# Designs tried in a protein design chat: VH-VL binders against q9umr5. Part 43

Target 1, 268 residues: q9umr5
Amino acid sequence: SYKPVIVVHGLFDSSYSFRHLLEYINETHPGTVVTVLDLFDGRESLRPLWEQVQGFREAVVPIMAKAPQGVHLICYSQGGLVCRALLSVMDDHNVDSFISLSSPQMGQYGDTDYLKWLFPTSMRSNLYRICYSPWGQEFSICNYWHDPHHDDLYLNASSFLALINGERDHPNATVWRKNFLRVGHLVLIGGPDDGVITPWQSSFFGFYDANETVLEMEEQLVYLRDSFGLKTLLARGAIVRCPMAGISHTAWHSNRTLYETCIEPWLS

## First folded at step 16 (VH-VL)

Design gm8
Fold by ESMFold2, last read:
Structure gm8 (fold): chain C 268 residues (1-268), chain A 123 residues (1-123), chain B 111 residues (1-111)
Amino acid sequence: as target 1 above (268 residues)
Amino acid sequence: QVQLVQSGAEVKKPGASVKVSCKVSGYTFTEYSIHWVRQAPGKGLEWMGGFDPEDGEPVYAQRFQGRVTMTEDTSTDTAYMELSSLRSEDTAVYYCATVSYDWETGRYSFDYWGQGTMVTVSS
Amino acid sequence: QSVLTQPPSVSGAPGQRVTISCTGSSSNIGAGFQVNWYQQLPGTAPKLLIYGNSNRPSGVPDRFSGSKSGTSASLAITGLQAEDEADYYCQSYDISLSGWVFGGGTKLTVL
């Protein structure tokens, strides 16, 4: 009766952190098979995102094969970028709902405790010197770092985000767009009190221009050019935006009201 | 050198309450939470509850809801577990353990345990 | 009956390899929750042996190893020594019980 649910975690997460989300699903959708993918935990979550995509692909294949009617993805924080790449690279995915929990879909331009630990003397204004280097791109955080004041460096150096956004040429960009467009629904979740994702509108494909003015999804070049399918999805009515205030970054998967409002309706 | 030292053995009558203490020393590098696990004679380990390591709220196993209270005093690094309405089947060794997050692996573990406190409930 | 099923006993000769299974369900190990292992020597408190499926804390010999697959986990002990004679417990989190759960325990006898 219910499609299986696959959960993909973020940076420095534990499967234990998703216990409440799984309990909510068990209460509202009894009998649903839910799997938190137990890969790239702790320090391994800093490995290049393309390496993580390959590993997660191997894990989801047997789950999708056992569910020919489809699956749902719930993908948190950094995990939402992994999941978007999975939808692009898998010509055989059968994902109905892709639920993005406060993921930096258009990138990150904010100081975090993890950035301070990795690069102690850096701040967001100068981190481009590290992230937009071959060495920096070996860290997952730098794979989606998006400095609005150094767009030329971002476009040249990004090994992940600029590619999956279709902002830089890639031989398979057309195939990736076709694969992504096979998703049934894209559910975007985030909010102004997140405290980590910067700007928080990145979770809705919004981002800073050069003046640090947030442009919404429909004002972004990647949307206007439909480079990976956002305009097409919106035209189909397949994009759901579910913002919620009052939730910190680590609480998106443990808030019952958020679950009932933004997640539950899409777990058919 | 992490050490958990529990209060001494207790003998109680049915219907009474018991309060076991657990003093932590030498734990200084990571945030930790105290959880309680008991073991009846000849039986296995049973999780009773503790402070959730992610939000710090007390969480109790469903079978103990309503008769267990777990508290802690951070000024003395001492945790307490109080079990009320004691029955003979509550006769067990009661352990405290630290639960901590390892950032390197992304995992939680019950990494250090107290010596155990024998609680005997007999008439 | 424990929600995590372990064989009640296992045995091996010194120097041999033994494995201890831990069988769960879709509400615990199968949902992606980690598995920890504890050793309990007679008359002593449990000691963390393996955490997060396969990680050894400092001071645990490398002849102890853990793995997880599907709804099950396994503890392997190589080069058996007399001091390994103990009870062994697996542990995970269970969404049906909303709490941590332990297996019923396995007595390891070194012959």
Scores: ipSAE 0.840, ipTM 0.915, lowest interface PAE 0.8, mean pLDDT 93
Fold by ESMFold2, fold request of step 17:
Structure gm8 (fold): chain C 268 residues (1-268), chain A 123 residues (1-123), chain B 111 residues (1-111)
Amino acid sequence: as target 1 above (268 residues)
Amino acid sequence: QVQLVQSGAEVKKPGASVKVSCKVSGYTFTEYSIHWVRQAPGKGLEWMGGFDPEDGEPVYAQRFQGRVTMTEDTSTDTAYMELSSLRSEDTAVYYCATVSYDWETGRYSFDYWGQGTMVTVSS
Amino acid sequence: QSVLTQPPSVSGAPGQRVTISCTGSSSNIGAGFQVNWYQQLPGTAPKLLIYGNSNRPSGVPDRFSGSKSGTSASLAITGLQAEDEADYYCQSYDISLSGWVFGGGTKLTVL
């Protein structure tokens, strides 16, 4: 019998978008209960990420309670940030594998079609004016916008990413770190041909410095200071990195080779 | 105004093939995918297949695999469904429908339907 | 044999509320896939009534509503009118069949 799998979608996703992933799981792990959480769809995926975390928390509690042996999380794109926050705020989570599927874990600094639709006269170089305002922080995209050229504004204005990364002090930092460290494995998936996550290394906790040079996870201050547990997890052997080239952002959940290589081994 | 106009009724013998057309106006293929649903007399709706709205590839219900081919001609905004090796139980009304994504809600739906094409298989 | 189960018929008097159930499983509604509802008036093609569990397309009156919970969904019709006499179908996606599925249909009779 296999542990239940909970899937958390990204921005403007549909449960239908995960049909192939669910079919792969059904083929290789028959009898596994898999649930794509059917919340914050369409326009509601733009709600502040803390609102989404609260709603998703309410949905996962009964699933986890019915599975004392544990559950797995597969969290795609924006959903990977929701899941990381869940692991921090839930004292009693029983997540074995947290599978982060091309998620902007260190933030986003890239022009996307969604940004053009939402802010049609803005580009990545000037979006900080909107995102690092109280009004901008009411949109999920701005909750993880990370402009490497305005790091001081990011550190002061971010209502979500800077907090879950432990980049700003807050009274729950010790508890959040302890809760996050209860995860069995952190599986990081992404690749250079994603085309949306910018830099793509954000999926592996890498990010730009002020010169737009990518620093790897082990070079990040949040890792070096172990602010939310990355260094501890890596030392424990609990971080799995599974990069794969040739996969675009919308294809991560519909590629069989990716599933077999990066996801299937962690669904026991 | 979106309209789906299907080809006329057909009578076929067992073992023959039928090809039903569906002309779409008021849409473009870049905004929707065409799916096919049939309904036997006095029975419910049965999904047959269509073009996947996310990747554009044809997908067929397991029951029809090997017997059905669905194609599109984007120059005429016309979709086709061809069903081969016809049997009497294939007697049904065949509908085409548009499948579209609503960005506001994040949902898919079969939002516009053709008038239906009656296909009768008897010998 | 549909994987989505609907009652074969329901009835109600004008002005009443009726509810049509749609029972699925962990391979469809329970897996998180959306539920759509269609109305089929006698002799006509189906018409979209509700999509994505609870959304009404333009032109559908607010007396039609939908909901989803667990492995099941419901269509509610308030202020029942004679013109609502029709067949009603639920729809979702099923991972075991790798395809869209419809319920068996419910004939609504307005008394």
Scores: ipSAE 0.837, ipTM 0.914, lowest interface PAE 0.9, mean pLDDT 92
Fold by ESMFold2, fold request of step 17:
Structure gm8 (fold): chain C 268 residues (1-268), chain A 123 residues (1-123), chain B 111 residues (1-111)
Amino acid sequence: as target 1 above (268 residues)
Amino acid sequence: QVQLVQSGAEVKKPGASVKVSCKVSGYTFTEYSIHWVRQAPGKGLEWMGGFDPEDGEPVYAQRFQGRVTMTEDTSTDTAYMELSSLRSEDTAVYYCATVSYDWETGRYSFDYWGQGTMVTVSS
Amino acid sequence: QSVLTQPPSVSGAPGQRVTISCTGSSSNIGAGFQVNWYQQLPGTAPKLLIYGNSNRPSGVPDRFSGSKSGTSASLAITGLQAEDEADYYCQSYDISLSGWVFGGGTKLTVL
């Protein structure tokens, strides 16, 4: 009756952290098969995102094969970038709803405790020296680091985000766009009180210009050039934006009002 | 050296209540939450509830909801479990255990256990 | 009846390898929740043996190992020793019960 739901976690997450989300789904959609992918947990979530995409791809293939009517993805924080890459590289995915739960879709430019732990003398203004190096790109955080003041280095060095955004040319760009556009709906969730995603509008494909002024999705070059299909998807009526204030970064998957408002309607 | 020390054995009549204490010492390197697990004679382990390690609120197993109350006194590092309306099937050893998160693996575990408190319910 | 199913007993001779299975469902192990294992020696409290499917806490010998696949998990003991004679319990989280669950336990006998 209900499509299976696949959950992809974020940085330093546990499958246990999603227990409330899974309980909400069980209450409102009894019989729905829900799977939190139990891969790249804890420190392993720092592995290069392309390694994570490959591992998660292998895990979702049998689930999708057993569900010819389609599946839904709920992808949290860093997991939302993994899922977007997954949708691009899989020519045989059958995802209906891609639910992006406070994910840094246009990148991250904010200091966090885990960033200080990983790179002890770093600040957001100098982290580009580490992240835009071959060594830095071996860490997942650097795969989506987006310094608005060093766009030339970002475009040259990014092994992940600049590629999946179509900001740097590569031989698979046309195929990835085609694959991504097979998704039924893109549901964007986030809010101003997140406290981690910087700017929080990255969860809605917004981001800083060089003056740290936030440009909305429709003002971004990747949208205007339709580099991976955002403009096409919006014109098709397939993008849903569900902002909600008052939710901190770690609470998105354990807030019932958020679930009922932003997630539940898309779990057909 | 982490140690959990529980209160002594209890003998109760059906319909009474019991309150078991659990004093934690030596646990200073990581934050912990106390959970309670019981074991009837000759039977397996049964989770009763505890303080959720992510939000700190008490959570009770469905079969004990309405009969169990779990509290803690952080000033003395002591947790309490009170079970009311006792029945003969509540005869068991009651354990407290610490639950902690390992950020390196992203996993939770019941890593340290008390010695157990025997509660016997008979008329 | 236990939500996680374990064989009631297993046996092996010293030096052998034994495995203990833990079978769950789509509401627990199959939903992606971790599996922990506990050893209970006669007359003692349980002791953590394996956590998060395959992680070994310090002080647990490397002849104990764990794995998880699909809706099931396994504990393997190699180089079986007499002191391994104990009860073994698996544990996971269950969304239908909204709580932690233990298997029914497996008594390991060393022949």
Scores: ipSAE 0.837, ipTM 0.914, lowest interface PAE 0.8, mean pLDDT 92

Design pm14
Fold by ESMFold2, fold request of step 17:
Structure pm14 (fold): chain C 268 residues (1-268), chain A 122 residues (1-122), chain B 112 residues (1-112)
Amino acid sequence: as target 1 above (268 residues)
Amino acid sequence: QVQLVQSGAEVKKPGSSVKVSCKASGGPFSDYAISWVRQAPGQGLEYLGYIIPIFGTARYNEKFKGRVTITADKSTSTAYMELSSLRSEDTAVYYCARGSYDSTGYEPFDYWGQGTMVTVSS
Amino acid sequence: DVVMTQSPLSLPVTLGQPASISCRSSQSLVYSDGNTYLYWFQQRPGQSPRRLIYKVSNRDSGVPDRFSGSGSGTDFTLKISRVEAEDVGVYYCMQGTKWPFTFGQGTKLEIK
């Protein structure tokens, strides 16, 4: 039998979006218990990420308890940040594979095709003004907004991303790192044609420097200092990078080739 | 120069709903917090919630237990606050307010509407 | 919720004399960015509230220099160096550090 799979959706999303992924899992891993969590759907996905983490935590605890051998997480877009926070705050998680589907793991700095629905006019150079305030931090997009031209504001005002990345000191940093490191594998999925995650390398822990030049994961301070365990995971062979071109943001969970190549091998 | 103009006074029966509008003019709207605050007769100020129109979703004070709904229409630069299941204690003047940006960032409550009296009477 | 406590609740003053209003919070108002999101508002009789002071000590434009704000952590003060007739009204502090953002009870300033 296969480990249960828990699916966490992204911004403006719902459980229906994963119907094809569910079909693929049923075909390749028959009998697998798959739970697509139906929390914070649609506009509720804009609630503060810590509220979402708490709600998803309450939902996953009984699932993990009933599966002492472990579970897998498949987490899409914003959902990948929720899942990474879960791995940090849960002392007793039993996650084997954490599969991150095109998630903004190092943050977001772009108003792309998907965000044009949210932002009809380009806003990326000005959004820091409200995002890095207590009023803005009450909304999820601001919790992982990462303006490379205002890194000092990001580091000090972020209530979520700067903390789970270990970019700002906090009393739980050691415990969160220890908890995160209990994951069996970190599977990073994304690609250059995503069109929403900006830079797309954020899905692989890359991000812009102050000149908007992308620094890859191994060039990031959070990796070099091993602030939340990324260097340790890489050294033990626990990080799997699975980039794939030609996939738009809304298609990651409905592409069979992507599933067979990047997801299926990790659903034991 | 920003102005916030609210809809007129309302008299309501207990158990009904009221929807107050707040029209902004003379300045930008969509990337500012539009807050709703009320004041019962002879009483202090109470924060209901706020919306940042570009996000299309509001934050609510839990005291109102899902009775308040705050929305915005960017095309008309108008915010709305709807309070349902009205009680006599909801009798108050309801204010909208918009913040502003300065060199240090975002600051709340720079501009206030004129207030809307809502009276809940059996 | 962060509780904001004002003292006094009623403040009769002689015209031309100083006035001082205290505001205490139930927890620190220092945000992670180093700012303290403490605000003061004035509501004259029959009018909407008006912001006087933002982030503890910064006067809004058009606010007379006889108004000043001070304090840190959990303890804050609004001072009027020389009260004028136009200062009659109710004064509120508000915290903007932790949602839900909350107001003090108000201090009614009257000329005796």
Scores: ipSAE 0.826, ipTM 0.914, lowest interface PAE 0.8, mean pLDDT 92
Fold by OpenDDE, fold request of step 17:
Order: sequence, then structure tokens, then C-alpha cells
Structure pm14 (fold): chain C 268 residues (1-268), chain A 122 residues (1-122), chain B 112 residues (1-112)
Amino acid sequence: as target 1 above (268 residues)
Amino acid sequence: QVQLVQSGAEVKKPGSSVKVSCKASGGPFSDYAISWVRQAPGQGLEYLGYIIPIFGTARYNEKFKGRVTITADKSTSTAYMELSSLRSEDTAVYYCARGSYDSTGYEPFDYWGQGTMVTVSS
Amino acid sequence: DVVMTQSPLSLPVTLGQPASISCRSSQSLVYSDGNTYLYWFQQRPGQSPRRLIYKVSNRDSGVPDRFSGSGSGTDFTLKISRVEAEDVGVYYCMQGTKWPFTFGQGTKLEIK
């Protein structure tokens, strides 16, 4: 039988957004038990990410316990960060494939039409002011806001991304790395036409330097230092990069071609 | 100069709801935290919650068990605080406040409204 | 929740004399960025609160030099070098390090 699939939604999403994905999985992998976690939906997705991690942990633990052969995670957008953190804090997870579906794994810095109401262009340059404060860090968006022009503030004030990346020293860094490395495969999915994740390369752990030049994963300090295991995963062939053009952010979970090319091969 | 102007005094029955407004003028609105604090007669200050308007949602003190709803209208630069299932102990002056940014970073409570007295009595 | 404890709760002072208010937190107020988000507020009779000090020792614009904030970790102090009549009111400390943010009980400063 197929391993269970756990789905974690993104910002402002709900389980309804994944109806097509469920259909695809049922068609191609009949009998697969798919659980779309109905937690922190809608506006509740703005709650602190660590709070979300705890909630999702409580939900996935019993699922994992009933699946001794392992499970697969499909984590969309903000959910990808939640899942990465989840795998970092769990010393006994049994995740075979961690599928990061258009997630800002290296953070977010920018606005698009989808987030325009949230991040007006004029505010992008100033969002660091509120986000890198205790008041801002109580919101999920600020937890992975990565301002390349204020790296010092990011490193010191980011209560989530900087920690799970191992960019800021903390007593659990070694353990979290060990835990995360339990994953069988890390499947990174994203594309240049996403229109929300900024830069889109963030889905592949690429990101801006101080001049807003996009550097690839292998150029990032987190990779070079192997702070949470990216270098190790790559070395053992556990990282899969699946870029795809022509897909908007809200379509990653509802595109059949994308599913067949980037998701289905890893639902064993 | 930034100013916060709150709505007028309210008298409510137990079990009803009250909605207080806080209109900001003289400065930006969307990326500054609007905090709500109350003060019962002769008592100290209590933090209810705050909203960052661009995010559209608020952070709440769980002490109020979901009775507080804080919203913001960016088009009018107005924040709202609604308190439901009113009790006599909810009688207090309710304040809104806005933060500011300086060389040290973002700091809340730089500007205060004049306060809104809410009286809950049968 | 972080408990903020002020001392004293009542502070009668003679005009021209110094005053000192203590604020203790139940846990360290040092945030991840190394800052300590401790605030002092003044509330004069019949008025809205006013922020005096932010981040332990930074004085707000318009606040007289006679006001000073100090401390670290869990122990903080607001000092008034020479009390004036206009200083009558209630003073509150507040922590902004851990949600929910919390206030002290308040210290009522009165003139003897």
C-alpha cells in the first residue's frame, strides 16, 4: 500500500484549496490515505509560526504512529516552512518525502498582486521596521520576512526563519539538524512565474544578497556551513529540485502536469 | 502631528456588545501597530490586543477568551475594538495607541487616544 | 504570562526631592535581538497615559531630563531627580518582550 500523505496548507488557505491535488493522488495512487490538516486556516494562518508548528505536530504525531513505514509531506507556500520546522523539532519523525510546494524556504522579500494588499510596494522597504520587533514577530509573515538590506536585524530579530536555518546560534541547532536529516528526500518545487514568492528562487533556497542579486542555494551561508543539513542532503542525493515555468502561485496544487512531473514520483 | 481620536462614551447592558473606534490622522497607518488598552476605574492598565493594519488580523490577549475583536480600515485610517458579552467588570476607559519608528527601531505607544468610557450596568 | 511587579505602589514625595520606582519582571525581558523591551508610562490625573521611557533608558521627546530609566534582565528603575508638582500621577512599567505584553500595577506618586 501507499504511504499516507499529509498536506499542510499555506497562508490564508484551507483544505478546500487542495481538492484537485486530492483528486490527482486518488487517481494515480488509489487507496492512499491523504490528510489535509485543517488547522490555522484563513486568518489563523497569521499566528506565530512556532505556534502553528506545535499545532501541526500534535496532528501529525498520531498519523505517523499509525504509519510505521513512513509518511509523505506535501507542504504548500508558508506551510513549507512550517513543515521544515516540524521536521527539525521532531526527533522521531518518519517522513520519507518532504515536498516543499512553492515555499519561501529562504524567506520572503517583496510584494505581488496576491500580496499587494498586504505588502504595498511602497512598504516593502519599510516592513523591516515592524517585522523585526516583538510586535511584528507575533505574525507568521514577519517570521520569514528576510530583508536583504537589514541582515543584522533579520539575524537578531527573526524568531523563526533565522533559527530553523541555523543562521543564528542556538542550543538546539545541532539536534534540529540531526532531526531534519532524517528526511528521505527533500523535493523543492517552484518556478519563475509564481508571482508571489519573492524571489521565486527562495523555493530552492536561493535568495537576494545585499544588492538584490539572487544567489543560488550553493552560495548561501546556510549551505556552505551546512547549518541545518542542506549540504549533507545534497551530497547524499536527497535533494530534488523541480522548477516549472508557467505556473502561478495559486495553481501549484491544482496543476496536473506539475503533479505528474514533480509530486507523483515521490508518493511511493 | 499624529493624532488618535476615539469615539464617544458608551453605556451598555450586560450581555450586549460595544464597538469603539480610533481614527488616526497626521501620519501613516498601515504598518504601525494600533494597541488597545483598558483601565477600570481606579485600576491599572490592561493590554487587550493590537493590530497591524496591513496584516488584517490582530493579536489578542487570551484572557478575554475571544470576546475582543480588533479590526482596521485602511481606507479611513480607523481601528476598531469590539467587546462582546459585556459584563459589569468590563466597565473601563478604553484607549487606543499607535507606535512610531526612530533610530532605535519600532516602538509602540508613542501616541494615545483620549480614551472611551464604557459603562456596563443593568 | 510575565508578571510585572512595581514597588512601591504608593509614593508620597516632598517637592524638590528625588523619587525612585522599582519594576521587577518574573522572567528576563531580554529579547532575541539583545534589546530589553521595558517601558515606563506616566498617567496624570484625568489624562491618557504617556510614554516616558522605552527600552529601559531611552527618554521620549519632551520628557524632562529629571526622568531616567535604568536596569537590566529582570530589575528596572525609574528615577526622578527632583519631583515637581506636574509629576503627580500614576506610573506604569510594561514589558514588550513576550506576548501577552503586561503592565505593572502602577505607582501613585503624590506630593506630601
Scores: ipSAE 0.935, ipTM 0.972, lowest interface PAE 0.5, mean pLDDT 95
Fold by ESMFold2, fold request of step 17:
Structure pm14 (fold): chain C 268 residues (1-268), chain A 122 residues (1-122), chain B 112 residues (1-112)
Amino acid sequence: as target 1 above (268 residues)
Amino acid sequence: QVQLVQSGAEVKKPGSSVKVSCKASGGPFSDYAISWVRQAPGQGLEYLGYIIPIFGTARYNEKFKGRVTITADKSTSTAYMELSSLRSEDTAVYYCARGSYDSTGYEPFDYWGQGTMVTVSS
Amino acid sequence: DVVMTQSPLSLPVTLGQPASISCRSSQSLVYSDGNTYLYWFQQRPGQSPRRLIYKVSNRDSGVPDRFSGSGSGTDFTLKISRVEAEDVGVYYCMQGTKWPFTFGQGTKLEIK
């Protein structure tokens, strides 16, 4: 009756982190088949994001094949970038709801006291030097590092984010946009008290300009040029924005009010 | 002046493990790639892997995956390479190296350790 | 893996004469940022390797101007305009564009 749900975790994460989310789904939608993909756990989550995309692709194919009516994706933090890339590279995906749970969709430029081990403190102004090199691009953090003060380096050296955003020309841009646009709904979840995603508006495709002023999704060039389909999705009524204050980065998947308000309505 | 000093030569039996240290001094450590390269007698250079200490994890050449472990201790500015299940073809000099930053970014292999001879014999 | 092939593997040279070492990669070394991550190293007898040239043609500090690098795409050359006694050793090219980063087999330069 309910479409299967596939859960993709974030950096330094594991399937155990989602036990409360699984409880909520079981209580509200009994009989839903939920699969939490247990790949690239812990330090393996630092592997290049394209390696992670390939591994997660192999895991989702049989699940999607058994559900011709479609599936839903719930993708947390770094996992939201993996999922967006999956939707671009799979010409045969059948995803209805793509639920992006506090994911750095426009990148990360963060230095936070709460979770320093995820993003190095006091290093943000210098990290571009190694991130925008082949040595740095072999680590997932560098694949979505977006230094607003070195945008030219980002655009030319990013092996992942600049490509899936359509910010750099490549031969697959048209087909990736077409594939992404087959999604039924894009559900964007995040909030100002996250404490890790920087700026937190990255979860809603907002990001810094060169002066560290946040521009909203509709002010971004990738939206205005419709580089990978955001403008088309918004015009279609397929984008849902569900911000919620008072939730820290590690708590998005363990808050019942958030689940009931932002997630449950999209798990048809 | 950046210097990399490696631990001394080792003689090991087949099937055992070796752990080589690489202590950096005279400069920053944590946001640089620390690479490990080996050279069998009379042979060329092989890239084993590297670590960027602030990320706390390494990239490994698949040829050595499952046998090599690369770690770093930021508090002592020391990188380590451990090779397990040793066999005779692992006899080599093992080098560590650190890159540097120039005006446009990161360049690898600017500073090299003196090398550590590891001999695997019965 | 990107295969790096050097030629010749052994290079006897008369003092004061030029030397040329070729390095070919199995695929283009041009990265998405337009840079070509091709490096040359010198290893003198009994010593650690030393970076000589970075990104195809840039000499490191302290490297004599008789050393030059050139090439593009898949074909690269290291030249020594006039070989001196201290140039004896093994020369390696290395690519840093695609992991795992790989070295050529080495070219042993000797004085005739």
Scores: ipSAE 0.845, ipTM 0.924, lowest interface PAE 0.8, mean pLDDT 91

